# VH-VL binders against q0atu2: the designs that were tried, part 394

Target 1, 119 residues: q0atu2
Amino acid sequence: MLDKKARIRTSREYRNVFEKGKRLSGRFLIIYYVENALDNNRFGFITNKKIGMAVIRNRIKRQLRAIVREYQGQVKNKHDIVLVARAGIGKSSFEGMEKDYIAIMKKAGLFARNANKID
Below, E stands for the ipSAE of ESMFold2; O stands for the ipSAE of OpenDDE; V2 stands for 0.75 times the mean of E and O plus 0.25 times the DockQ between their complexes.

## First folded at step 21 (VH-VL; framework fv_dusigitumab)

Design mm4 (at its last look DockQ between E and O 0.57; V2 from the best seeds 0.77)
Fold by ESMFold2, look of step 21:
Structure mm4 (fold): chain C 119 residues (1-119), chain A 122 residues (1-122), chain B 111 residues (1-111)
Amino acid sequence: as target 1 above (119 residues)
Amino acid sequence: QVQLVQSGAEVKKPGASVKVSCKASGYTFTGYDINWVRQATGQGLEWMGWMNPDSGDTGYAQKFQGRVTMTRNTSISTAYMELSSLRSEDTAVYYCARDSGYDSGYFYFDYWGQGTTVTVSS
Amino acid sequence: QSVLTQPPSVSAAPGQKVTISCSGSSSNIGADYVSWYQQLPGTAPKLLIYDNNKRPSGIPDRFSGSKSGTSATLGITGLQTGDEADYYCGTWDSSLSAGYVFGGGTKLTVL
């Protein structure tokens, strides 16, 4: 249940993250992230055809959205963040993707105590 | 049997650099990040940073930013930590350790190297 | 306040129980899981407890861990002379310089 305002939607928005952002890899995910000029975070999700058929890619994207929604309250505000699924993600469980996300978000410094406490 | 085997002791002059190696065996080297931790004589453990052997990505403790470089050679399953502009305060035992982040989402060091003593003296 | 605080030393007789505290903050222990490491004299640290209260294979159940709020505790029962070591807590800290932090260490003496 990401808000429409919390979604990266245009090619220009995605390109800005890839061109200006930082990159960090986990086992199943790569994140690209950059500060934005908004009051909120925005998330984008990329699953390419090398991962599998559309049914598999759609399942993975749905699972990643659920993970992001679960932890969005811990994410430092004012960031555009793109999650890119790696080729091996199809072998992962939901829990495996979740743990990978937590690990790389912490190592990127994007999780903070009480991040949504600031209005 | 997971093992991390480090290079031998080093004696260095102030201003020099040291590069410590950490050879991994018994697991898929690219599957886990390597962290470096040091311990001065009679002191506690001090975290220096992490390195992802698959991507080469790193994150350094602020204290060491600009002086430390963590690298690897995946063909021989070996991680490296290089510390430059050495001072007497850098005299310590340096450990490599495997972190659990991808298995757990929470960080702990489940396997440690035997340590490498680096002595910096004039 | 981002530093994990441990007592510098504790002691107890063989067979007794001892606890070692680790005090932190909302950016570390309050937000993340705590691990404990044992360092026997002249050796590398060894993982003793992870995820607050879990033991790796080979660690006997007389070692236990717990966490409450921003503090964690290592418990050792049935104390043996071979337990004389330095003990460190550790966790991730999410503050400005995000990274791993250790406590200052506690020297356990078995009298």
Scores: ipSAE 0.772, ipTM 0.899, lowest interface PAE 1.1, mean pLDDT 91
Fold by OpenDDE, look of step 21:
Order: sequence, then C-alpha cells, then structure tokens
Structure mm4 (fold): chain C 119 residues (1-119), chain A 122 residues (1-122), chain B 111 residues (1-111)
Amino acid sequence: as target 1 above (119 residues)
Amino acid sequence: QVQLVQSGAEVKKPGASVKVSCKASGYTFTGYDINWVRQATGQGLEWMGWMNPDSGDTGYAQKFQGRVTMTRNTSISTAYMELSSLRSEDTAVYYCARDSGYDSGYFYFDYWGQGTTVTVSS
Amino acid sequence: QSVLTQPPSVSAAPGQKVTISCSGSSSNIGADYVSWYQQLPGTAPKLLIYDNNKRPSGIPDRFSGSKSGTSATLGITGLQTGDEADYYCGTWDSSLSAGYVFGGGTKLTVL
C-alpha cells in the first residue's frame, strides 16, 4: 500500500488538483495532475458508481494503487496526481490497466525514466 | 485491414495554413492515438505530435507548439493536422500514423498513411 | 541534430549480414522500448521492429532487433536487393518535453 504521505486524502487537496491541474484521458483512466509544493508525489483515486458495484470499485481501486506503487519511483517528483477510473475499466485486465497507466503517464511527461511494463 | 488514407498534395504561400486529413478504417478509430510525422525532402522523420481521437487530447512537439492543431471527426473516422504560419522549411511530406501505445504501454507506429506532400513557396 | 544517432549509411553485398546502430540516452532508449521503421524509396515508412525485438506479422525473421543500455541495433541477415531503403529507429523520450523521437536514418545500399 502507498504510504500515507503519498496519498491525497482531503477534499481540498482533490479540488486543488481538479481545478488547477491538467487532464489527460487514456483508454481506462483519466489523470489529473498538478505540481505540488512538497518533496514527494501524492496520488488520489476515484472510482465512480458507473464502474459497478462497490465490490468492483474497491477491487479497481486496489489494483490502481498497486500499479501506482509499482511505478512510483519512476514518476517525476512534486506532483499531485489523481487517477479517475473510466467506465470500461471494470472489464479490463490488470495488465490492461497497467499499460494504460504507463501510456498516459508517459504522454503527460510524468515518467522520469525506466517506465517499462512489468511483463 | 487497417488503413490510413490521407488527403492530396497541397501548395501554399508563406504565412498561410494547411490542413491535412487522415481517414482511418479497419479498426476502432477512437481506440488508438493518431500521430503526425513529417519528412522534408531528403531528410529524416520528424515527430510532430499525437492526438487521442476519443478525448480529443493532444500532445505536440515543442517545435510545433502554437502552430500545429490536431483534431478529429469521429463520425467519419478522420484525423486532421493543421499547420499555420507556414514557411519554406515546412515543405515536406506529412504522414499520419496509428499509435499502439494503449495496447502495450510502449509507443510505436504500426500503420502509416501514404503521406501528403505540402509545398510552401512564394 | 536528431535525438537518436544512426550511421548515415551502410552497405553490403547480397546474402551478407548488416547491422544498423541507434544511440540514445537514458531519457529515451535507456528508458523505453525501441522501434524500427523501413522506408523504401518513394514510400511511407513501414514498421519493421517494435518493443526492441518483436516483428510485426509479415516481417521476415531476417530482420532482428536488440537493445542494450542506451543503444539499439537492427540486424538484417541474408541481405536482399529489396532491402535497399532508409531505416529509422524511434522511441519515446521522457525528457522535459516528452514525445516520440526518431534517429537520423540510415541508408542501406545493397552492392
């Protein structure tokens, strides 16, 4: 699990990202990202009801956290990043989510180096 | 089969704009980004940017920022690249190319249009 | 001038093997997968290799790719006259202005 300091937790923090951040859409994810004044990155996760039942939403959130954690060291510092799951993500494999995350993060210019997939 | 068919050759004056089209077929248009690459006569390939046909999101090479606009019409599976403030140095063959990034997490262009020659001369 | 460096030209006789190098940095080849494109005279580029060493359907196994560190190599065995073309390497660059980058291209002449 992501460290507490690496998490966006408050409504104000989320609002800041949505209002001031940039937005990019992937196949299964939308990311909002903005520079922060910290020395570390923070991640937020949004899984809306359009994804499915609570059990599905929780599963997706766990999977996204796992993906973010895996590539955390490759993300450029001082960013708040919110991942919003798109409706079709519930039918996607973990690998599909991972590839989408990698692609969208690359396009956002948020990967510093060695942004290779696990498999 | 996947096909990208581009519009015909263009001749423009300096300072004008050119808009090249790229019609996609044989796959789900909104599922893959379209990239634009140009090649001046006798020169190498130069990447210009990407466009997400689903969201309309774009990312341009720094060299072309402020001068290039990539758009799409999803109803006809067509991508567009408009380059403004044309100069002689913009004379080149312009290619659209399909991006496989969402499928693999790595970017490469698996299908290319036939190219559109754009000539800028006074 | 190009972000990725290729030799401007290579040549060999039919049946021989040639290699084309592609040199980059930690922000591109060192950080991402390399693809190769073949461009026959007067035609659009064609994907030849992707993900460092994978061949699309229709590409013969005479073509191979490899990557090590910040460099990539395209190998062509059993050289044929029809292989005479320009070859470009490409990859994603994670520098400040993220985007795709190409090598300068290599002209392969079959003697």
Scores: ipSAE 0.902, ipTM 0.950, lowest interface PAE 0.5, mean pLDDT 95
ESMFold2 (binder alone), look of step 21: mean pLDDT 92; pTM 0.950

Design mm40 (at its last look DockQ between E and O 0.69; V2 from the best seeds 0.76)
Fold by ESMFold2, look of step 21:
Structure mm40 (fold): chain C 119 residues (1-119), chain A 122 residues (1-122), chain B 111 residues (1-111)
Amino acid sequence: as target 1 above (119 residues)
Amino acid sequence: QVQLVQSGAEVKKPGASVKVSCKASGYTFTSYDINWVRQATGQGLEWMGWMNPDSGDTGYAQKFQGRVTMTRNTSISTAYMELSSLRSEDTAVYYCARDSGYDSGFFYFDYWGQGTTVTVSS
Amino acid sequence: QSVLTQPPSVSAAPGQKVTISCSGSSSNIGADYVSWYQQLPGTAPKLLIYDNNKRPSGIPDRFSGSKSGTSATLGITGLQTGDEADYYCGTWDSSLSAGYVFGGGTKLTVL
């Protein structure tokens, strides 16, 4: 479900989410999200050099992609969602990132009514 | 050690606004969201919304959208809830509570303020 | 009507056992963990149970919680007169405008 059509690909697509979308912050993540005109969700991921070396940033990206894959069936459709790693994310465990993601997605109202993978 | 201490009782006229404060101590104020919950006399608990003290982000129950504002002052570890256009139905005890969301991904309120009585009367 | 349904009252003698039910739906109890709160007369609510069945520090093990499907249950054994209070279940609800929901409350009378 994180195939080609479930990814935010272009600078224009990213800019649209940042300029038009809502923003919510957790401890380790910030999400930007906006309704799209598609039948599906699209996800984008941002890590910057302040987080750490490339090895660390690549690990964080892989972990965030895995978290999104795990819960994507619970996300309400028709949204473009960008996950931005906060500077302190390197101090978090995979479980800590996962709990942060669950909390902010719930507070944003982006999880579906009939969620079956949250617990 | 964790404490949430709220401001004192208020008596207001219909149409006025009220602002309740909630001072936190014993933990890092910006690490946990503050929620507001009210309870009319002899009735149950009613959730009003959450506020992230780090970012200032909020989410309000639909019933209060447009009338409630939740804010904070991080330098004094204090959260605020302001309810406008008061009417007699708003007479209640208002509680602040700390939520668990960032520790677990599941929400519960592990610490509560003592409550602030707001009476709306002509 | 409350989104989560609780009996309005329950009673039992000191030393006995009581259970309090909380009935919800797939968008709340069925999808999320349940918590229970005790409100003694004239006081703020206090967390009794979180994550369906876990007790915070200081809550005795005669308080227990469980969840099955879209329903949750609070159990109290060895009832004491100090347990006389209102009890609320609560959880996150993902429907409509996502937010937290409480049951209507159950008044426990110890004879």
Scores: ipSAE 0.662, ipTM 0.891, lowest interface PAE 1.6, mean pLDDT 91
Fold by OpenDDE, look of step 21:
Structure mm40 (fold): chain C 119 residues (1-119), chain A 122 residues (1-122), chain B 111 residues (1-111)
Amino acid sequence: as target 1 above (119 residues)
Amino acid sequence: QVQLVQSGAEVKKPGASVKVSCKASGYTFTSYDINWVRQATGQGLEWMGWMNPDSGDTGYAQKFQGRVTMTRNTSISTAYMELSSLRSEDTAVYYCARDSGYDSGFFYFDYWGQGTTVTVSS
Amino acid sequence: QSVLTQPPSVSAAPGQKVTISCSGSSSNIGADYVSWYQQLPGTAPKLLIYDNNKRPSGIPDRFSGSKSGTSATLGITGLQTGDEADYYCGTWDSSLSAGYVFGGGTKLTVL
């Protein structure tokens, strides 16, 4: 699990990302990202009811946290990043989510290096 | 089979705009990004940007920021690249290419259009 | 100039082996997978290698790719006259402005 300092936790923090951040859509994910005033990145996760029942949403959230944690060291610093799960993510594999995350993060210019770990 | 068919050759005056189309077939249009790459005569390939046909999101090379616009019409599986304020240096063959990044997490262009020659001259 | 560096030309006789190098940096080849494209005269580029060393369907095993550090190499064995073309490496660059970058291209001449 991500460290507490690496998490977006408050409604105000989420609102800031949504209002001031940039948005990019992938196949299974939408990311909102904005620079922060910290020395570290913070991640937020949104799994809406359209994803499925609570047990499914929780599973997806766990998987996304695992993906983010895996590639955390490759993400450029000083960013707040919110991952929003799209409706089709419930039918995707973990690998599919991972590849989608990588692609979106690359397009966003948020990956610094070593973005080829998914092979 | 996957095919990308581009519009015909264009001749433009400096300062004008050109809009090239790229019609996709043989796959789900909204599932893959379309990239645009140009090549001046006798020169190498130059990446211009990507467009997500599903969301309409785009990312342009810095060189073309403010001058290029990539769009799509999903109903006819067609991508468009418009380049404005044309200069003689924009004379080139322009290619659309399908990106397999969402399938692999790594970007490469597995299918290409036949190219569209754009000539900018006074 | 191109972000990725390739030799401008290479040549060899039919049946021989040739290699084409592609040099980059830690923000592109060092950080992402390399693809190679073949462009026959007067035609659109064609994907030859992706993910450093994978061949698309229809590409013969005479073509191979490898990557080490910030450099990539395209290998062509059993050179044929029909292999005479321009070859480009490409990859994603994560520097100031994220985007795809190509090498300058290599003209392969079959002697």
Scores: ipSAE 0.895, ipTM 0.949, lowest interface PAE 0.6, mean pLDDT 94
ESMFold2 (binder alone), look of step 21: mean pLDDT 92; pTM 0.950

Design mm41 (at its last look DockQ between E and O 0.72; V2 from the best seeds 0.74)
Fold by ESMFold2, look of step 21:
Structure mm41 (fold): chain C 119 residues (1-119), chain A 122 residues (1-122), chain B 111 residues (1-111)
Amino acid sequence: as target 1 above (119 residues)
Amino acid sequence: QVQLVQSGAEVKKPGASVKVSCKASGYTFTSYDINWVRQATGQGLEWMGWMNPDSGDTGYAQKFQGRVTMTRNTSISTAYMELSSLRSEDTAVYYCARDSGYDSGWFYFDYWGQGTTVTVSS
Amino acid sequence: QSVLTQPPSVSAAPGQKVTISCSGSSSNIGADYVSWYQQLPGTAPKLLIYDNNKRPSGIPDRFSGSKSGTSATLGITGLQTGDEADYYCGTWDSSLSAGYVFGGGTKLTVL
């Protein structure tokens, strides 16, 4: 489970990332990210109704949180990062989501120290 | 089989621009990023940047920021690299290459184009 | 020079073994997987080794790769004259200007 200080929780916080942040797309995910004024990172997760029923959306959110938790120590600090599930994510495996996350985080320049957690 | 076929050799004057094309076949073009790498005669490989054909997202090496533009036309499975304000030091062979990042989470270039020679000479 | 350091040349007789080193830092080889590329004279580079030590289909097992700390090594046994080429290591560099980096290249001569 992500630490409470590592969560984006309010509509204002989400809006700030979407309005001021940069965007990168992968196969299954889009990330939006912006520097924050904190000493830590915060993560948010969005699944819309077009992805599927609530059970499917909740499964995807759980899987994305697990992925972020696994790699959080490798993410450069001082960023607010929102993961948006793309419509095709329901056809992805956990492994597929994980590889997509790694690829886009590296291309965004957000992984600083250790990319070996997936081997 | 996967194939990347590039446009033919170019001869340009200093200050001009060049646009190299890279036509992909044998795979879903929008599923893999295209990178551009150049090599001056007798020199090593120099990475220039990546482009996501699905989104149009790019990331350029700092050395080329402001002079390079990487684009695509998905309807004909073709990537483009345009380099402006050419100098004699830009004389090189320019390669497109497919990166594997979305398959593995780790980047390597599994397929390369044949190269396009660009000569910048007065 | 390049971010990744390779010897400029190596040579050995047919049938012998060579190793090619690639030295980097904690922001590249120390944090990411290494690939090796072979460039035969007059041709485009070709993927030889990926994920530190894996071979694509069609690459014989006399080519091997390894990494330790911030260094990687390409090993070639049973040298053949057809192995004369330039060899480049490559990896992702995770610094602020994140991007792909290559070694300076090593020219292998089979005498």
Scores: ipSAE 0.621, ipTM 0.877, lowest interface PAE 1.7, mean pLDDT 90
Fold by OpenDDE, look of step 21:
Structure mm41 (fold): chain C 119 residues (1-119), chain A 122 residues (1-122), chain B 111 residues (1-111)
Amino acid sequence: as target 1 above (119 residues)
Amino acid sequence: QVQLVQSGAEVKKPGASVKVSCKASGYTFTSYDINWVRQATGQGLEWMGWMNPDSGDTGYAQKFQGRVTMTRNTSISTAYMELSSLRSEDTAVYYCARDSGYDSGWFYFDYWGQGTTVTVSS
Amino acid sequence: QSVLTQPPSVSAAPGQKVTISCSGSSSNIGADYVSWYQQLPGTAPKLLIYDNNKRPSGIPDRFSGSKSGTSATLGITGLQTGDEADYYCGTWDSSLSAGYVFGGGTKLTVL
């Protein structure tokens, strides 16, 4: 699980990201990202009702948190990043979500140059 | 089969703009990014940027920031690349290419257009 | 000039093996998967290798790719006259401005 300090938790924090951040869309995810004044990154997750029932939304959140946690060390510091699940994500595999996340983060220039998991 | 068909050759004067089209077929247009790559005569490949046909999001190489605009018309599965303030150095063959990054998380161009020659001369 | 460095040219006789190197840095080859493209004279580039060592359908197993550290290598065995072309490596660069980068290209001549 993500450390509490690595989570966006308040409505104010979310609003700041949406108003001041940049937006990029992938197949299954939309990310909003903005620099913060901290020494660490914070992540937020949004799964609205169009994704499906609460059980599905919670599953998606768990999966996204797992993905973010897996690649947390590769993300450039001092960013607030909100992941918004798109409608089609419910039909996606975990691997598909992961690949989408990676692609978007790369396009956003948020991955550190020396931290990627490479074979 | 996947195909990218580009518009014909262009001849432009310095300072003008050129808009190259790339019509996609054989796959879901909105599911893959379109990249643009150019190649000056006798030179190597130069990446210009990417465009997400679904969202319209773009990312341009720093060299072309402020001068390139990548757009799309989803109704006809066509991507466009417009380059303004043309210079003689912009004389090149311009390629559109499909990006499979969303499928793998790693970017590569699996299908290419046939190229469009753009000549900039006074 | 190019972010990724390739030898400008290589040559070999038919049937022989050739290798084309591609050297980069920790922000590109060291941090992402490498792809290779073949460009026959007067034609558009064609994907030859992706994800370091995977071949698209239609690419013969004579073509191989490998990566180690910040370098990648394209191998061609059983060289044929039809292999005479320019070869480019490419990958995603996560430096100041994220984007795709190509090598300078290698001209392969079949003697």
Scores: ipSAE 0.883, ipTM 0.945, lowest interface PAE 0.6, mean pLDDT 94
ESMFold2 (binder alone), look of step 21: mean pLDDT 92; pTM 0.947

Design mm42 (at its last look DockQ between E and O 0.75; V2 from the best seeds 0.80)
Fold by OpenDDE, look of step 21:
Order: structure tokens, then C-alpha cells, then sequence
Structure mm42 (fold): chain C 119 residues (1-119), chain A 122 residues (1-122), chain B 111 residues (1-111)
């Protein structure tokens, strides 16, 4: 799991990201991101009912956390980032989800990819 | 097969705007970003920005911020690039190109339009 | 002025091998995969190499790509007259404003 301090946990924190942050859509994910006043990044995860049953939503959330954790060190500092799962993510492979995350984070200017990680 | 077909050549006066179209076929239009790249005569390639046909999201090169607008009409699988406040330096061939970034997590342009010549002169 | 640096020109005789270098920095080539494009005279660019060393369908294996550190190299063996073209490297740059960047281009002349 992600460190507790690396998680967006309160409704207030989520609202701040949605209200003040920028939004970008990928194939399977939508990200909302905004600068924070901390020394670390924080991540939030939203899996709505549209992606499937609770078991599926929990699986997707676990997978997204794993992806975020894997690339956490490559994300530019001092950002709050919320990942919202899109409806089609339930049919996506882990690899597809990972690629979508990488692409969208790059487009957001938050991510410098290490070429050796997914090759 | 994948094809990108662009609109015809344009001649504009300084200060005017130009809007180039790029019609996609042979694939799901909303599944791949469209990028725009220009090339002045005898010069190299210059990236202008990307547009997500599904969401309409865009990202522009800093050089063109405030002057370029990338849009799309999904019903006809067509992307558009509009450049305003034209200058003589904007004279170039403009290309649309498909981006495979969402498929690989890496950005590269696997298919290109034939190019549109835009001439800016007094 | 180009973010990525290429030699302006290279030349060789048919059948020979040529290499084209592409030099960048830690925020572009050092951080992401490199692609190469071939542009024949009067035509649109064509994808030649992607993900540092992968060839799209239809690209012969005499074209190769490699990357090390903040530099990339395009290799062409068995040079043919039809290879005379401009070649551009490109990659994603993660500097202040994220975006794609190209090299200045290399004109390959077949002697």
C-alpha cells in the first residue's frame, strides 16, 4: 500500500482537487491534479459503480494503487492527484491500465518515465 | 488502412487565422490523440500540440499557447487546427499525425497526413 | 534551436553503413523512448523506429535504433539510393512544459 501520508483521505482534500485542479482524460482513467503545499505527493482513487460490482471496484482500486506505487518516485513533487476510473477500465488488463496511467501523467507534465520499467 | 487526409493549401494575410482539417479513417477516431507538427520550408519538424478526440482535451507547445486551438468533430472523424494572429514565420507545411501513446504509454506518430501548405504573405 | 541535436548531414556510398546520432538531456531522451522518422523529399514524415529500437511493419531490418543515456542512434546498413532523405529523432520532453520534441534533422546523401 501507499504510505498514509501519500493518500488523499478526507472529503475536503478531494473537493480541493476537484475544484482547483486540472482535469485530463485517458482511455481508462481521468486524473485531477493540483499543486499542494506539502513536501510529498498525495493520491486519491475513485471507482464508481459504473465500472462494476464492489468486488470489481475493489480490484481496480488495488491495481491502481499498485501502479501509482510503482511509479511514485517519478512523479513531480508537491501534487495532489486523484485517479477516477472510467467505465471501460473493468475490461482492461493491468498492463493496459498502466500504459494509460503513464500516458496521461506524461501529458499532464507530472511524470518522467523511466524507459526500463515497462520494457 | 489508417489514413489521415488534410485540407488544401491556404494563403493568408498577416494577422489572419487559418484552420486546417484532418480527416481520419481506417480506425476508431476517438481512440488515438491527434498531434500537429509543422515544417517551414527547408527547416525541421516542430511539434505544436496534441488533441484527444474523445474528451477534447488538448496540450499545446508553449510557443503556440494562446494562438493555437485544436478541436475535433467526432461525427465525421475530423480534427482541426486553428492558428491565429498569423505571421510570415508561420509559413510552413502543417501535418496532422496519429499518436499511439495510449496504446503503449510512449508517444510516437505512426501515421501522418499528407500535409497542408500555409503561406502567410502581405 | 532544436531541443535534440543531430548532425546536419551524413553521406555514404550504396551498400555502406551509416549512423545518425541524436543527443538530448535527462528531461527528454534520458527520460523517455526515442522515435525516428524518415522524410523523403517532398513527402510527409514516416515512422521508422519507435520505442528506441522497434520497427513498424514494413520497415526493413537494415534500419535499427538504439539508446544509451541521453543519446540515441539510428543505424542504416546496406544503404540504398532510396534512403536519401531527412531523418528526425523525437521523444517526449518532461521539462517545464511537457511535450514532444524533435531533433534538427539529418540530411542523408547517398553518394
Amino acid sequence: as target 1 above (119 residues)
Amino acid sequence: QVQLVQSGAEVKKPGASVKVSCKASGYTFTSYDINWVRQATGQGLEWMGWMNPDSGDTGYAQKFQGRVTMTRNTSISTAYMELSSLRSEDTAVYYCARDSGYDSGMFYFDYWGQGTTVTVSS
Amino acid sequence: QSVLTQPPSVSAAPGQKVTISCSGSSSNIGADYVSWYQQLPGTAPKLLIYDNNKRPSGIPDRFSGSKSGTSATLGITGLQTGDEADYYCGTWDSSLSAGYVFGGGTKLTVL
Scores: ipSAE 0.885, ipTM 0.946, lowest interface PAE 0.6, mean pLDDT 94
Fold by ESMFold2, look of step 21:
Structure mm42 (fold): chain C 119 residues (1-119), chain A 122 residues (1-122), chain B 111 residues (1-111)
Amino acid sequence: as target 1 above (119 residues)
Amino acid sequence: QVQLVQSGAEVKKPGASVKVSCKASGYTFTSYDINWVRQATGQGLEWMGWMNPDSGDTGYAQKFQGRVTMTRNTSISTAYMELSSLRSEDTAVYYCARDSGYDSGMFYFDYWGQGTTVTVSS
Amino acid sequence: QSVLTQPPSVSAAPGQKVTISCSGSSSNIGADYVSWYQQLPGTAPKLLIYDNNKRPSGIPDRFSGSKSGTSATLGITGLQTGDEADYYCGTWDSSLSAGYVFGGGTKLTVL
């Protein structure tokens, strides 16, 4: 679970990221990201109905929040980041989502510490 | 069998551009990023950037920002690297390589093209 | 100028062992996993080691890797004349303008 301070909550906050931010795609995720004026990062999550029914979408959001929480200490501060689930994400495993997230966050230049401690 | 087959050698004059192709086979082209790496004669490997064939997203090394463009044509599973405003120091062998980032979260290049020699002179 | 430092050359007799070092920083080797590439004369590089110490299929166990702090080491035992090549370490660098970096390369000569 992400802290309330670390969540993007309003439509205006989401639109700011989509309109002003950069976009980068992985296999299962798309991230949009932009610097913010806060002292912390904020994360948003979008799943659409094409990926599955509500129970599947809720599971995916929970898994993505867990992944983000695990690596949040390694994310460069002062960014708003929206994770958009791609249609194929329902076929992925938790580890597949995690590896995708790590890869796209590195390619976006958003990690400042070692995020690659995979057993 | 994964293969990356690159276009043939090129000779260019300073100030020209070169576009090198890299045709992929034996895997789903859009599932892995293509990186470009060059090597001047007697020198080491120099990373130039990555390109996602699915989205067309790119990330370029700062040294090449503004001079390099990496693209693809997914219908023929081919990646391209174009380098403009060529100088003599751009004389090198240019490699395409497939990166593993989406399989592991860690980047390494598991398959490489054979290389394309680009010579920049008179 | 390479971000990762390797010795320019190393040599040993057939059957012996050699190690090749790769020294980096907290933004690369200290933060990410290291890979090693072999480049035989006149050929493209080939992956030898990934994830610090793992071998792809088809790479014999004579090739090994390790990492400690901001340094990595490639080990080659039972040296053969076919091992004469240039060897490069590589990893992700997370500093400003994040990207992939290679060592300067090490030429292995088998006497």
Scores: ipSAE 0.758, ipTM 0.902, lowest interface PAE 1.2, mean pLDDT 91
ESMFold2 (binder alone), look of step 21: mean pLDDT 92; pTM 0.948

